# Miniprotein binders against q9sl92: the designs that were tried, part 37

Target 1, 330 residues: q9sl92
Amino acid sequence: AMESDASCSLVLCGKSSVETEVAKGLKNKNSLKLPDNTKVSLILESEAKNLVKDDDNSFNLSLFMNSIITHRFGRFLIWSPRLSSTHDVVSHNFSELPVGSVCVTDIQFKGRGRTKNVWESPKGCLMYSFTLEMEDGRVVPLIQYVVSLAVTEAVKDVCDKKGLPYIDVKIKWPNDLYVNGLKVGGILCTSTYRSKKFNVSVGVGLNVDNGQPTTCLNAVLKGMAPESNLLKREEILGAFFHKFEKFFDLFMDQGFKSLEELYYRTWLHSEQRVIVEDKVEDQVVQNVVTIQGLTSSGYLLAVGDDNQMYELHPDGNSFDFFKGLVRRKI
Short names: E, the ipSAE of ESMFold2; O, the ipSAE of OpenDDE; V2, 0.75 times the mean of E and O plus 0.25 times the DockQ between their complexes.

## First folded at step 23 (miniprotein)

Design p1 (at its last look DockQ between E and O 0.92; V2 from the best seeds 0.85)
Fold by OpenDDE base, look of step 23:
Structure p1 (fold): chain B 330 residues (1-330), chain A 118 residues (1-118)
Amino acid sequence: as target 1 above (330 residues)
Amino acid sequence: SPDQIRELADQLRELVDEFQRAVENGDMDRVKELFLEIFYLAYQILDLARQLMREAFRKGDEELYREARELMRIAYELIDLAFDFLKAIKQGDLDRAQEILQDMRELADRLEELVQES
């Protein structure tokens, strides 16, 4: 089968004149590359209006850009109708893009998940990745929790503003999103250390309007409010960047502790009993612990029946993340 | 319940008075603590509003829907004011900080008005 050298089209969009000039500069230099050497075609938003057929199902650049009131995040947008991975676009071009740049696609066919899992993104998914910089490497692992929280609050914010019953998106630690016991989303963070900073690429997938493989937000909304206007991907993404900027600033100023209470109200794991494995004298012993929260390092904090506190570590071998936990006394 | 909204209004007034004192004393650590208290108070109002909104949809109750919408507006305004307050303090703009504290008091008054109309 001819791997059709299908050139990847990247539409560059800027919120203001500053980001628009960056888009022109990137186009003129043809500086954006994909890791698989796929041929990239750079198009400015002003030129794309003639190319984007009125497919009512494409990401509406104008709707999103009009919603952006942030100072740092989501002001520079890369959109493509089809991508291998939004995460590859932002991570491979990190030095060429403004910090806080976002890449969005309608269809992602090689999306990265955690632990080599592929995130499949049919039409109707919100698939995006964005960039941020951090200086303290100790708190970089916590950014995924801030992102997860911001996604859950963004969905509620859109419902609230529309005068709709809220969709209760819950966090399954460490980086999955659930509604009514079904997975509807996931977060992937990757980082590289460059020029005395951590260059963090954040990928998010959220089932907004795709009925498969599990459920979507709009299916849940239709069950609560059958006559309601559906949630748009652009609205959720705009609300996400507004929530994320506030939460990120609070996180950087006061630490993750400032957000812990809100995180614990949103996660699935309060007082959850889990079986963990210990190695005692080369024997594997199973113990039951009760999840209490997160450690300062971002691991699960749990209490044993002995009232000892433990940090839970993944064993790296289990497909079931909660079955592959080892306790460490702290 | 009306009693819960009154309690939230009273708590907001108390927190605003504590903010005023912390600003006057230059106690920036206390300002950060009080910010979190107001932030989570706003989320308590928002959670109540979200519960009422779900109930309004379930019952087809337009009055309960209007109440839920007003509570929701107050909660979102309070969150924005809390973040704007921290920004004003970090910038050394004490005049803006005092304006924001007054705006927060007006939100407490709006919470009480909502209880009286119910």
Scores: ipSAE 0.854, ipTM 0.941, lowest interface PAE 0.5, mean pLDDT 90
Fold by ESMFold2, look of step 23:
Order: sequence, then C-alpha cells, then structure tokens
Structure p1 (fold): chain B 330 residues (1-330), chain A 118 residues (1-118)
Amino acid sequence: as target 1 above (330 residues)
Amino acid sequence: SPDQIRELADQLRELVDEFQRAVENGDMDRVKELFLEIFYLAYQILDLARQLMREAFRKGDEELYREARELMRIAYELIDLAFDFLKAIKQGDLDRAQEILQDMRELADRLEELVQES
C-alpha cells in the first residue's frame, strides 16, 4: 500500500482586523485544501501564541506583519514550518484567499512514488508564493520579470536601510537569480484563466541564510562586512512586497517599458554575444547574435552579425548562456 | 565624484522645472515621461551611493560612509516623491503636486550641499 501524509497545519495571520476576520472565516469553514490527500488544519495566529511556539530560527510572523505597509500584497499570510510546496497552497486555494495572500514555509520538500523521497530546501531559505490578478493575457508573461526585478531591488533596499554594502543579485533570463556566478534563487509563475481574469500564482525561492546547497546572501554579506548584522527573511519579504507593489502599479499603468532600463541594469545579458545553432537538412548552421533586450511579448530580442533580428524563446530553444550557445528545439 | 553629484543636482533641477511647466500646460503625456526621467535619475543617485557604500566598507572610510548614507536618503526620498507626484496628478490634487515639486527642489539643494561638504 501507498503511504500518505496524514495532516498539515497552516497558521493564518492578517495585517489588520479585516484580514483577521477573513482568517476566522477560513478556519470555521476549514476551506483550504492541498492537491494530495493531506488533511489541512487551520490555526489562527492568535491561537498560536500559546499552542504553537516559534523558535528564533522560525519565520517571525509579527516581525513580518509589522513591516507591511502595502495596500494589496502581503497583508494575509499563511505559514507552516514544513510544506511540500508554498505554490500549491496559494494556487489550489486561489478563489478562497484574498488576492495578494502569501504562503511562507521554513522548509520545502517534495515526495513522489511508492516510497517517500524527501528533498528539502534548507532552513534559512526564503520560500514563498503569492497571488495576483491580471486582465490582459498578452502581458501576463512579463510579470515574472517584474517579480525578478523587485526581488533584486528588495535585497539591495534592505542592505541600504541597514547601512550595509549591497548584494549584487543578478537576473539570468528568464527566471533565475545569481550572485557571483552562483544561483541563489528562482521565480515560478503559473496562471489560469477564469471569470475573465488571469489568476496568477508566483513562487519565489531565495537563499538568504542557508549554508547549502550553494551560496546564500548572508555568506556574501559576511565577506564584505564581517561584523555586521545579517539579513533576515522577514525583512526581505517585507521589502519585496513594498517594492513589488510600486513596480506592479507602474507596470500595469505604463507597461514593462517603464521598468526596462532598471531591469537591463540588473540582468546578466547586456551586450551578450551568443551562437544560435539550428539544423537545416542534417547540417548545423551557426549565427552569432547580440542580445538587445526583450520583445514586447517577453522573449529575447537579438540582432545577428547579418543585421537580422532574432526572437529567442525559452520553450523553443535550449540555452547555455555560460557557454554562449542557444539551440532550437523541435 | 563631486562633479558627478553636481551634474545630478543640475539634472534634477532641470527636470523639476520641466515638471512644473508640464503641469501648468496640462501636458499629461509629458508628465508621465518626466516621471520616468526622475525615477531613473533617482536610481542613478542610488547606484552612486551603493558604490560609495561598498568602497567605504572596503577602506574603512567613515567620511565616505556618511556621504553614501546621505546620497541614499536623497535617492529614496526622490523615488517616494516621484510616485507621490504621479498619484497626486492622477487624483487632480494640484496643491499636493506643487508641494511635492518644491520638496524635489530641496533635494537638489541637498545634493549641492553635499558637494560643498565633501
């Protein structure tokens, strides 16, 4: 027989009384579900003060909520010390949660097959997912770039506020975050179309204070400022929502063009030359192209040495930007 | 560096004057363009401040640290003022918009003062 997870506890926390009443309603109805057979238990943050105790290493709900100054995003939080996927929590419960709700976990893992396989993100990693709505499907793919930019700026903003040297988090198109040539995070966006709106769920993983598997933000900071106080996940998440809400409003009002200059300063691909390989009747054809930016639809725009324009797609090409090679997929 | 800060202050003053004229002329397309110019100018100031902060930590230079911190404060205030200005214009609150433009002029004065003090 197959083993299954018997239960999962989700702690609900609201910024104000409005969100707290939403949390009470969800608990009373036990409205939240997960894609597997896991039983979900909902706990109000007020109940957790005496029953479920946070240690110094757990995500600090009060610290995060005290930092929130947004009007839409991050005002309703779902936390669990361990989850298989924060993204599943918000995406499968999109219609039950206020838009802009965020799910955070201390440790994320996935299991599959007839045996339990556990691959965990280390504690200290900021793992979160949140929701938004959009009406224009043509610009939905661009949201991942707005999120990426907001993450990179949020990290710098926290360093700036604390009087610390900034950490130069760079964007590797389309959805990876790097520092000093090492991956420190990634973004995942999914969407569904329902009731004339796109329901968008955004997942973010960011190595803030985990010693493995790669590097983390605090390791980089310690190298620059060894006696400084280190970054906290709660500070970064609060700064993210502050920055994202402003960038999202600008994006929705004036398009991605309004953010492009800042985005191109942050990504890894400015003036990058790559070789585009294609197969023509059993032969490899190579063209050297220079990355120019993004198309209006969010794909890579490049110009070849032949002065022709190329549009490069993540689904239609395989990419090795560190070797400067792009191959077309069938 | 002092020449860079002086140039940024001059650019800010010029942009604020253009903001004022665009509002007086009712040219809302120009207001949106000027918002982006101020927005990117603020990030240029912030980039300079961020580079100076790294240098201050590398050298242990307390004076450079104070200069970087002041530039950061100016940049963040300018970003906030730019967004507040756009909001005020969208709401038709011209008194608030004029107040914000004056605050931006004061930030340009603070940039120039920083050059005199460095």
Scores: ipSAE 0.803, ipTM 0.924, lowest interface PAE 0.7, mean pLDDT 84
ESMFold2 (binder alone), look of step 23: mean pLDDT 85; pTM 0.849

Design p2 (at its last look DockQ between E and O 0.94; V2 from the best seeds 0.81)
Fold by OpenDDE base, look of step 23:
Structure p2 (fold): chain B 330 residues (1-330), chain A 118 residues (1-118)
Amino acid sequence: as target 1 above (330 residues)
Amino acid sequence: SEDQIRELADQLRELVDEFQRAVENGDMDRVKELFLEIFYLAYQILDLARQLMREAFRRGDPELYREARELMRIAYELIDLAFDFLKAIKQGDLDRAQEILQDMRELADRLEELVQES
């Protein structure tokens, strides 16, 4: 089958004159590349208005850009109607893009998940990736929790502003989002150390209007408020960057401890009993522990029936993430 | 409940008075602690408002809907003021910090007014 060298179109959009000049510079240099050598076509937002037929289902650049009031995040946008991965766009071009740049797509066909899982993004899914920089390598693993929290609060913020009943998006540790026991989203963070900083690429997938493979936010909303206006991907993404900027600043100033209480109110694991495996004299022993929170390193903190505190580590071999936990005494 | 809103208003006033004292004393560590207390108080107001909003939709109650909307507005304004306060303190803008503390007191008054109208 001829893998048709379908040129990937990237529409470059800037919030202000500064980001617009960056977009022009990138286009003129043809600087943006994909890791699979896919031919990239760079288009400015001003040029795209004449090319994009009014597909009412495409991501509305103007709606999103008008919602952005942030200082650092979401001010430079790359949109494509179809991408292999938003994460590959931002991570491969990290040095060419302003910090806080976001890539969004309507359809993602090779989306990266955790542990080589593919995230399928049908039409109506919000798929985006953005960039940030961090200096302290010790707290880089915690950024996924800040992102997860910001997504859950962004969904609630959009409901609240619209005068709708809130959708209770919960966090399944470490990086999944659930509503009513069904997976509706996931977060992927990757980092590279360059120029004395950690270059972090954050990917988010959220089922907004796609009824498959599980459920979506709008299906849940229709169950609570049948006559309500539906949530838009642009509204959620705008609210996300506003929440994330505030939470990121608080995280960088006061540490993750400042957000822990809000995280524990939002996650699924308060007082959860889990079975963990220990190796005692080359024998595998199963023990029950109760989840208490997170350690400073971002692992699950749990208490044993012996009242000893333990850090829970994934064994990397279990398909069930919670069945493949090993306890370490701390 | 009305009693919960009154308690939240009283707690907000107490926290604002503690903020005033911490600023006057130059106790920046206490200012950071009090920020978190106000931040989480705002989330308690917001959680209450979200519960009332769900109940308003379940009952079809437009009065409960209006109450929930006002509580949401107060909670969001309080969160924004809390972050603006930290920014003012970090910038050494004590005049702006004092203005924000007054705005927070006015939010406590709006919480009490909401209970009196119900």
Scores: ipSAE 0.855, ipTM 0.941, lowest interface PAE 0.5, mean pLDDT 90
Fold by ESMFold2, look of step 23:
Structure p2 (fold): chain B 330 residues (1-330), chain A 118 residues (1-118)
Amino acid sequence: as target 1 above (330 residues)
Amino acid sequence: SEDQIRELADQLRELVDEFQRAVENGDMDRVKELFLEIFYLAYQILDLARQLMREAFRRGDPELYREARELMRIAYELIDLAFDFLKAIKQGDLDRAQEILQDMRELADRLEELVQES
């Protein structure tokens, strides 16, 4: 594996000659940078035989690229055996990379100057970030729901294709993924506004084959089909981009309404009853509400027993959906 | 179950007939609505197939496994056809759209065949 003491290597891989020429240009200009002053070394896939080997269980670049049938997403890949943040790679270099570029790492660790928002991951975890553009800022927050749906369907699609029982990955609103009550992944979306467009970066962590910290998809699969071949990170990522590109096109053309029935089948909260606690003048006030879905802005919509409507915001509340309790802040 | 598969086949045929009429009438709002109905129907079929697959593994039932696999194939083909239909309509390729509608009818026949062979 590759170690970093304030440096890292980024391997660039394109699906076709167009992306390969972009990779050559980036390498020749040495144009990619990271915010933590990590020294970056750009390497073309053709030069990277000492970094990409079948015998070290690293992310298989050719397996992934051979699976790609998309027209926009996943066609330009950046890989490193370890990074502090795949998200920083694509977001900090957004204008230099083709839109739809993906950064993947085998191991993500907490770098200097990072906050608790960094998904730390051991090998076996699928850690990736990719980019997209949108013009309508009002619907940018909804992209995380499209991504989470595409992740859950991609996992099921891989199981289906292999003739295996599906893994029931559920969405815990707003951006967590769960199996059997245990967290297996999460989604992070950030955006900046530039040149009349929103530059959106999406990060995903998914416990595919890691032995820690909680559970992973392959552990669940072995419980259902003990003699089956295990899931590979490359298969899931390829299925993700195939599914996401179709869902994203539908989302952009017809809005989230076109996907919401599938989303509600997959999330944990359909008809969920919770107690909402408010602190009003030194008193705790409790109301029972039933979750109805999402508002057009992407917040939780709930209704009380007397048909009174509630809008619950992710950062305005303390959520414990497994205890059925929401503590509203301010 | 067999009753669910039979009902899904009937729904698919009815939706395809409505699709054909909407295209003939030039009703693009209805075409988009029907796309969503077929899209969701395909995922209903896929959900049923996924549940049957889990049950087949739990029971060790090879015939249930084979039925689940065929339902999966039908559902995935239908999802792909729905997206291809929407694309064909947006591009004005009516010959391709008609071919896709006929392919959807053939999928309904395959659903019915599963019920009759059980």
Scores: ipSAE 0.686, ipTM 0.886, lowest interface PAE 1.2, mean pLDDT 85
ESMFold2 (binder alone), look of step 23: mean pLDDT 85; pTM 0.844

Design p3 (at its last read DockQ between E and O 0.92; V2 from the best seeds 0.86)
Fold by OpenDDE base, fold request of step 24:
Structure p3 (fold): chain B 330 residues (1-330), chain A 118 residues (1-118)
Amino acid sequence: as target 1 above (330 residues)
Amino acid sequence: SEDQIRELADQLRELVDEFQRAVENGDMDRVRELFLEIFYLAYAILDLARQLMREAWRRGDPELYREARELMRIAYELIDLAFDFLRAIRQGDLDRAQEILQDMRELADRLEELVQES
């Protein structure tokens, strides 16, 4: 029995005639590839009407595209019902896609985490990756914080627009999203330096509708507003690009400092006491420091009981960043 | 509270007047600073509105819900105007920048109207 090489279908969608012509060009050239050489089938949105069953659980391309009023981000969409990784789609095809292109999937079965852990994202997760370009390599590490902030504000924006009580999505440094002490999402940024620019691929996972293994946004919403309309993945993604475009413009114009106050209002770490490890004469010494913010390089800034300021670095050995912190005097 | 909304309206008017002076003086550094002040003022309005919205849902209070919705609209409009203002300034469109400052004053008036109706 020939194992039918599971062809990956990619539906290409453009907000305007410009992005639609890009979609046609990509299809005609069959230029999009996956890193594992999986057979890719490119389909235009106009042709996809027969393939998108009205499964209430599929990402609604029209709903998302009608919501997009951005200038740079989210105007070119790749959707698939099932992908290994949205991040692999946008990163591997970075040069073929418009900057700000987004890939979305209903099911991601080889999602990349920070750790070698393969994340399988069940139905009900918003799993997407998008591209951006940056010129200053010093601030590239900070983009993950801008993205995290934009996701938290996007969820609130959807609640606000619907007249719902806001869901308080908080940031766990560096890249996790929490609600009521439970992880509901995460961000992954990767970059490559090419043609005098940093090509940044941003992956986001957000649990919207799946109550397992932790919680989801709609479960939290039902707790506050039992009879309310649920949040849609398309609404959150649209709101994300609207927030992200504004925050990215502000970040590029005035630096991350312009967003720090809003970030610190949104993160979990205000005045948090953490244990850090120092190496003194080949002995590990534990010290306690209090988190004050972020350094200009995007590390945790903390104060010791000695009133010395420290930059906190991950040891690279701990999966929990807060269990494997090393302090450096600044 | 009514007093908080009045204070936010007064702060908005003051910031708009400072923006006008900064534009007239060509002080682009001050314009950037004032943008951040307006941006965070809009978030202060939005945070108040979000608190009121949560309280409206907890109490089942339709008046508090209406107030929260109007404050949310004002906050979002103010954020959009603030970013539009920066774009107008970057483009050298001073006429559009002055129009936006007037629109921001109208938002301050809408904040005061909301307090008078409550």
Scores: ipSAE 0.858, ipTM 0.943, lowest interface PAE 0.5, mean pLDDT 90
Fold by ESMFold2, fold request of step 24:
Structure p3 (fold): chain B 330 residues (1-330), chain A 118 residues (1-118)
Amino acid sequence: as target 1 above (330 residues)
Amino acid sequence: SEDQIRELADQLRELVDEFQRAVENGDMDRVRELFLEIFYLAYAILDLARQLMREAWRRGDPELYREARELMRIAYELIDLAFDFLRAIRQGDLDRAQEILQDMRELADRLEELVQES
């Protein structure tokens, strides 16, 4: 729906002079591209006054960037008021952008969920994608769980900083975020392997201040603290990168095992009994297993009634990941 | 609540003593293990603080609010000190590492002080 004369303006913002010089180089070469050959116009933050009229609805670039004290992530930002996909911006331009760059938009009209569904994000939603590199392919699938955990803790960190009651964001495996039984966000993680490294792109959508389609963080907060100052997308994104950088360092140094206890406190699946489908002589037979955690490869670890340990996988034919699970003995 | 805070303070002091010995012995594997114990101790303090903050808002209790805020400050400082300690050790800056261990002991004192004020 972006063809044929579609154009896109991307505002570039750096934390320091190093990132600002990168932004100038990209603009001078007009180096960024989109997968549908949409014409891209690059604008430096210093030139972006006509895109920002201080209407409180636009992402505040300076508020976010002033909050950043990270050394790797969130130091180079790409913003547009509307985009087809923040994920495509960072993934298609991975090699041109500093690793750790983030793309954020106010409205996304074609996103990627757990399947390749097409939708438009509501205003007030925090929509962003960022990049990282990894060398060990065995643990690449686990990065989405580190991201999920960092999102949940970032929300709590902002509440704590403001002296507010925390919002209990929970994780529904593999990539959904929930509050009070309602979905408030999701994570998308993709990777490519090049030059002995995995180029990883991570997309996040989080319902901060949108009234629909389900609930949002500020609606939950109003129920607990009716006269409080509400959460801003910029605060949450800043807190996310501060938390993620710490968790990522720990993950890379000591593995996901180091974060597992905190992760299992936050997810919805401890001791959950689920149905798996087995093939027995040309028949599909349903059995019950109990979730124990994650395997080292990032799938569900479960125990059967036979006291045997299994790895659970979605069958790929269902929109409900917990329908059609198949097990493999480990 | 008071018993929980006192137990957390005692655990922190014990872990700092273990950190000191691990550094003196050059036992880097033990340093990594102790980091995780401190990390999760900090989250235990933060969990307690978060529960108290919810209760303070529910009751409209300003004294409970101040207690929760102080526990939060202690927990966040401890998290930062733990990561700073690993960085100091990796850089070979033993003087900085010792300063950080002393700062952690001071956080244990602040936890104990909250119990005395109750």
Scores: ipSAE 0.831, ipTM 0.935, lowest interface PAE 0.6, mean pLDDT 86
ESMFold2, look of step 23: ipSAE 0.810; ipTM 0.926
ESMFold2 (binder alone), look of step 23: mean pLDDT 84; pTM 0.832
OpenDDE base, look of step 23: ipSAE 0.850; ipTM 0.938
ESMFold2, fold request of step 24: ipSAE 0.818, 0.823; ipTM 0.930, 0.932
ESMFold2 (binder alone), fold request of step 24: mean pLDDT 84, 84, 84; pTM 0.837, 0.842, 0.839
OpenDDE base, fold request of step 24: ipSAE 0.856, 0.852; ipTM 0.942, 0.940
ESMFold2, last read: ipSAE 0.830, 0.827, 0.816; ipTM 0.931, 0.933, 0.929
ESMFold2 (binder alone), last read: mean pLDDT 84, 84, 85; pTM 0.835, 0.826, 0.844
OpenDDE base, last read: ipSAE 0.853, 0.855, 0.854; ipTM 0.940, 0.941, 0.941

Design p4 (at its last look DockQ between E and O 0.91; V2 from the best seeds 0.84)
Fold by ESMFold2, look of step 23:
Structure p4 (fold): chain B 330 residues (1-330), chain A 118 residues (1-118)
Amino acid sequence: as target 1 above (330 residues)
Amino acid sequence: SEDQIRELADQLRELVDEFQRALENGDMDRVRELFLEIFYLAYQILDLARQLMREAWRRGDPELYREARELMRIAYELIDLAFDFLRAIRQGDLDRAQEILQDMRELADRLEELVQES
């Protein structure tokens, strides 16, 4: 069957004249590409009247940009009402975009062809991806934990600013976010090595106001403070970059050790006992271990009841932390 | 939690005094250690404020709410000052670093004021 090409409009928005001039340059040269041969139209914020509807469902560009006080991150924004992947936008155009650029969409989708066959994310989710650079490959795997911590603290920061009870977002290692045993988000980090630097792209999905499929931050907040002001995606994202820039600076200056204790107070696994299963010669062998923290390389450190050390890897194990079971993957 | 707030104020004053001496001595390794102590002290203050805020909402207590809000402001200002101090040190701007230590000392005074009767 015949299939029409997809099209995509990307709205470019800068915090200051420096970023605005970058946006003009990108538009003039039509420099941004997507991997699926999607046709891309670049639109400056000043030109975007027809794409930006004045309603609560669209990401509010000015609300976000007015909140930004960072020096590096979040100062250049790319927005589209629908995208297949915010991560692809920033990762495939890493060299063309200022480092620290963020791509946001209201809805991510999968599928091609007829519109009735297109799957879309729930409205109200905060879906974004941004970029950073690092030089030391030994600590690149740890950046996902810095991001996770910054997301959890950003949510609390917005609650604090509004005079509301905090939402206790917890980290399920390695990259999931939970509230009250229900998933509310996740983080994806990818990197490439180029020109003696690691180009890192970070994608984040967070259930702020979507109501479905599992739960969202505003549903939890209503349970604690029924008449309260609800959280907006723009506020969370602004708070995220404010917190992340500080944590990233500390991480780069003093290592993950400087954030470690705050991280362990935020994750689900402190003193968690789990059973590690291995298959050995037609038998399932189970060992009970207690989670201790992260290794210097960013894997789980555990100790068995025999006082032997275990290093648990996400790509080598199946994790069911709610059943207390870790199983090696085939 | 008046005793807790007083303890935090005392800890902050002591750390700022140690900071001042380390900076005057040019002991930058000690300065960086003290930054981390201030950073985690700020999060101790923030944790207390967050617990008080939850309790204020649970009890419907407007005075507890106001106390939690002021503690939050102090904690966030202290976090910001700590990171501004790191930037000043990286830039070699010792005059700015000294100004920031004075601002931290003022935050300790604000903590103490929360426990004072007026």
Scores: ipSAE 0.787, ipTM 0.914, lowest interface PAE 0.6, mean pLDDT 84
Fold by OpenDDE base, look of step 23:
Structure p4 (fold): chain B 330 residues (1-330), chain A 118 residues (1-118)
Amino acid sequence: as target 1 above (330 residues)
Amino acid sequence: SEDQIRELADQLRELVDEFQRALENGDMDRVRELFLEIFYLAYQILDLARQLMREAWRRGDPELYREARELMRIAYELIDLAFDFLRAIRQGDLDRAQEILQDMRELADRLEELVQES
């Protein structure tokens, strides 16, 4: 039985004439590819009106594109009703896409997480990946923190604009998002060095309207404001790019230090006591340290009971990220 | 509280006056520092507004809701002006930078007006 390689449909949308001409060029060349050689069908937004059934649950392209007022990010959109990974779309086509291009899907069935974790995205989850370029390789690891911060602020921005009580999305280091102690999101950054630049692909998953596997933003909102209008994925994604563009510009101009205070107000780890392992003369010694912040390299900074400062490194062996930390004196 | 909003308005005026002095002196390092101070001041206003909004929803208080909405608007306008100021400075548009400082002073006046109407 020939497994009918289910053709992946990619709808190409441009904010302006410039991005629209890029979409036409990509379609005409059929230049977009997936890593598994899945057959790709490229469709322009203008042609997709006949293909998008009025499924009230599909990502509303017009709503998102009308909200975008950014200069660099989110102006070129790829949407699909179902994808293996938004991250694979942007990372494998990085050279063909404008910098700041975003791929969004309603359903992601092979989403990449950190390590071996597959991010399964049911309907109602906001799953997207976008591209950016960086020149300084030393600060590339810090971009995940800027992204995490921009997501938390985007959710608050949508609540604020709607006159709703804000949802307090918190950052669990290094790249998870939590509400009321439950995981609601995660960030994945990957980079490749090409043409004297770091080509960074950023993937985000956020539980907006999917009640499983944990909770979602709209479930939390209904608990605070039962009669309120729900948050839309399009609104959060628009707000994200507006926040991210500002934070990215500030990060590139003044470094991550300019955002640290806002990051520490948003993360879960202020004055957190953690057990870390140290190797002294081939013996493993457990020590308690107190988290103080981040190092310039983006590791956890902690103080010991000896008043020494330590950088915390993952051992790479533990499933529990906080149980597999090794201290390095700095 | 009303006292917190007055203090935030006073701090905004002081920071804008320091910005004006730094701009006139060509002290671009001080301009960058003052940007961060204004940026975080805007977030302090926004945090206050968000707390008031939560309380308005909890109580069903439409007056507190209106106050929270106005504070949010002021905070978001201040953030936008701060980034527009940095853009003007990067472009060498000092006239636009001075206009933005005046717009920031008007936001401080709007903060004080909000306290007087309550």
Scores: ipSAE 0.847, ipTM 0.937, lowest interface PAE 0.5, mean pLDDT 90
ESMFold2 (binder alone), look of step 23: mean pLDDT 84; pTM 0.846

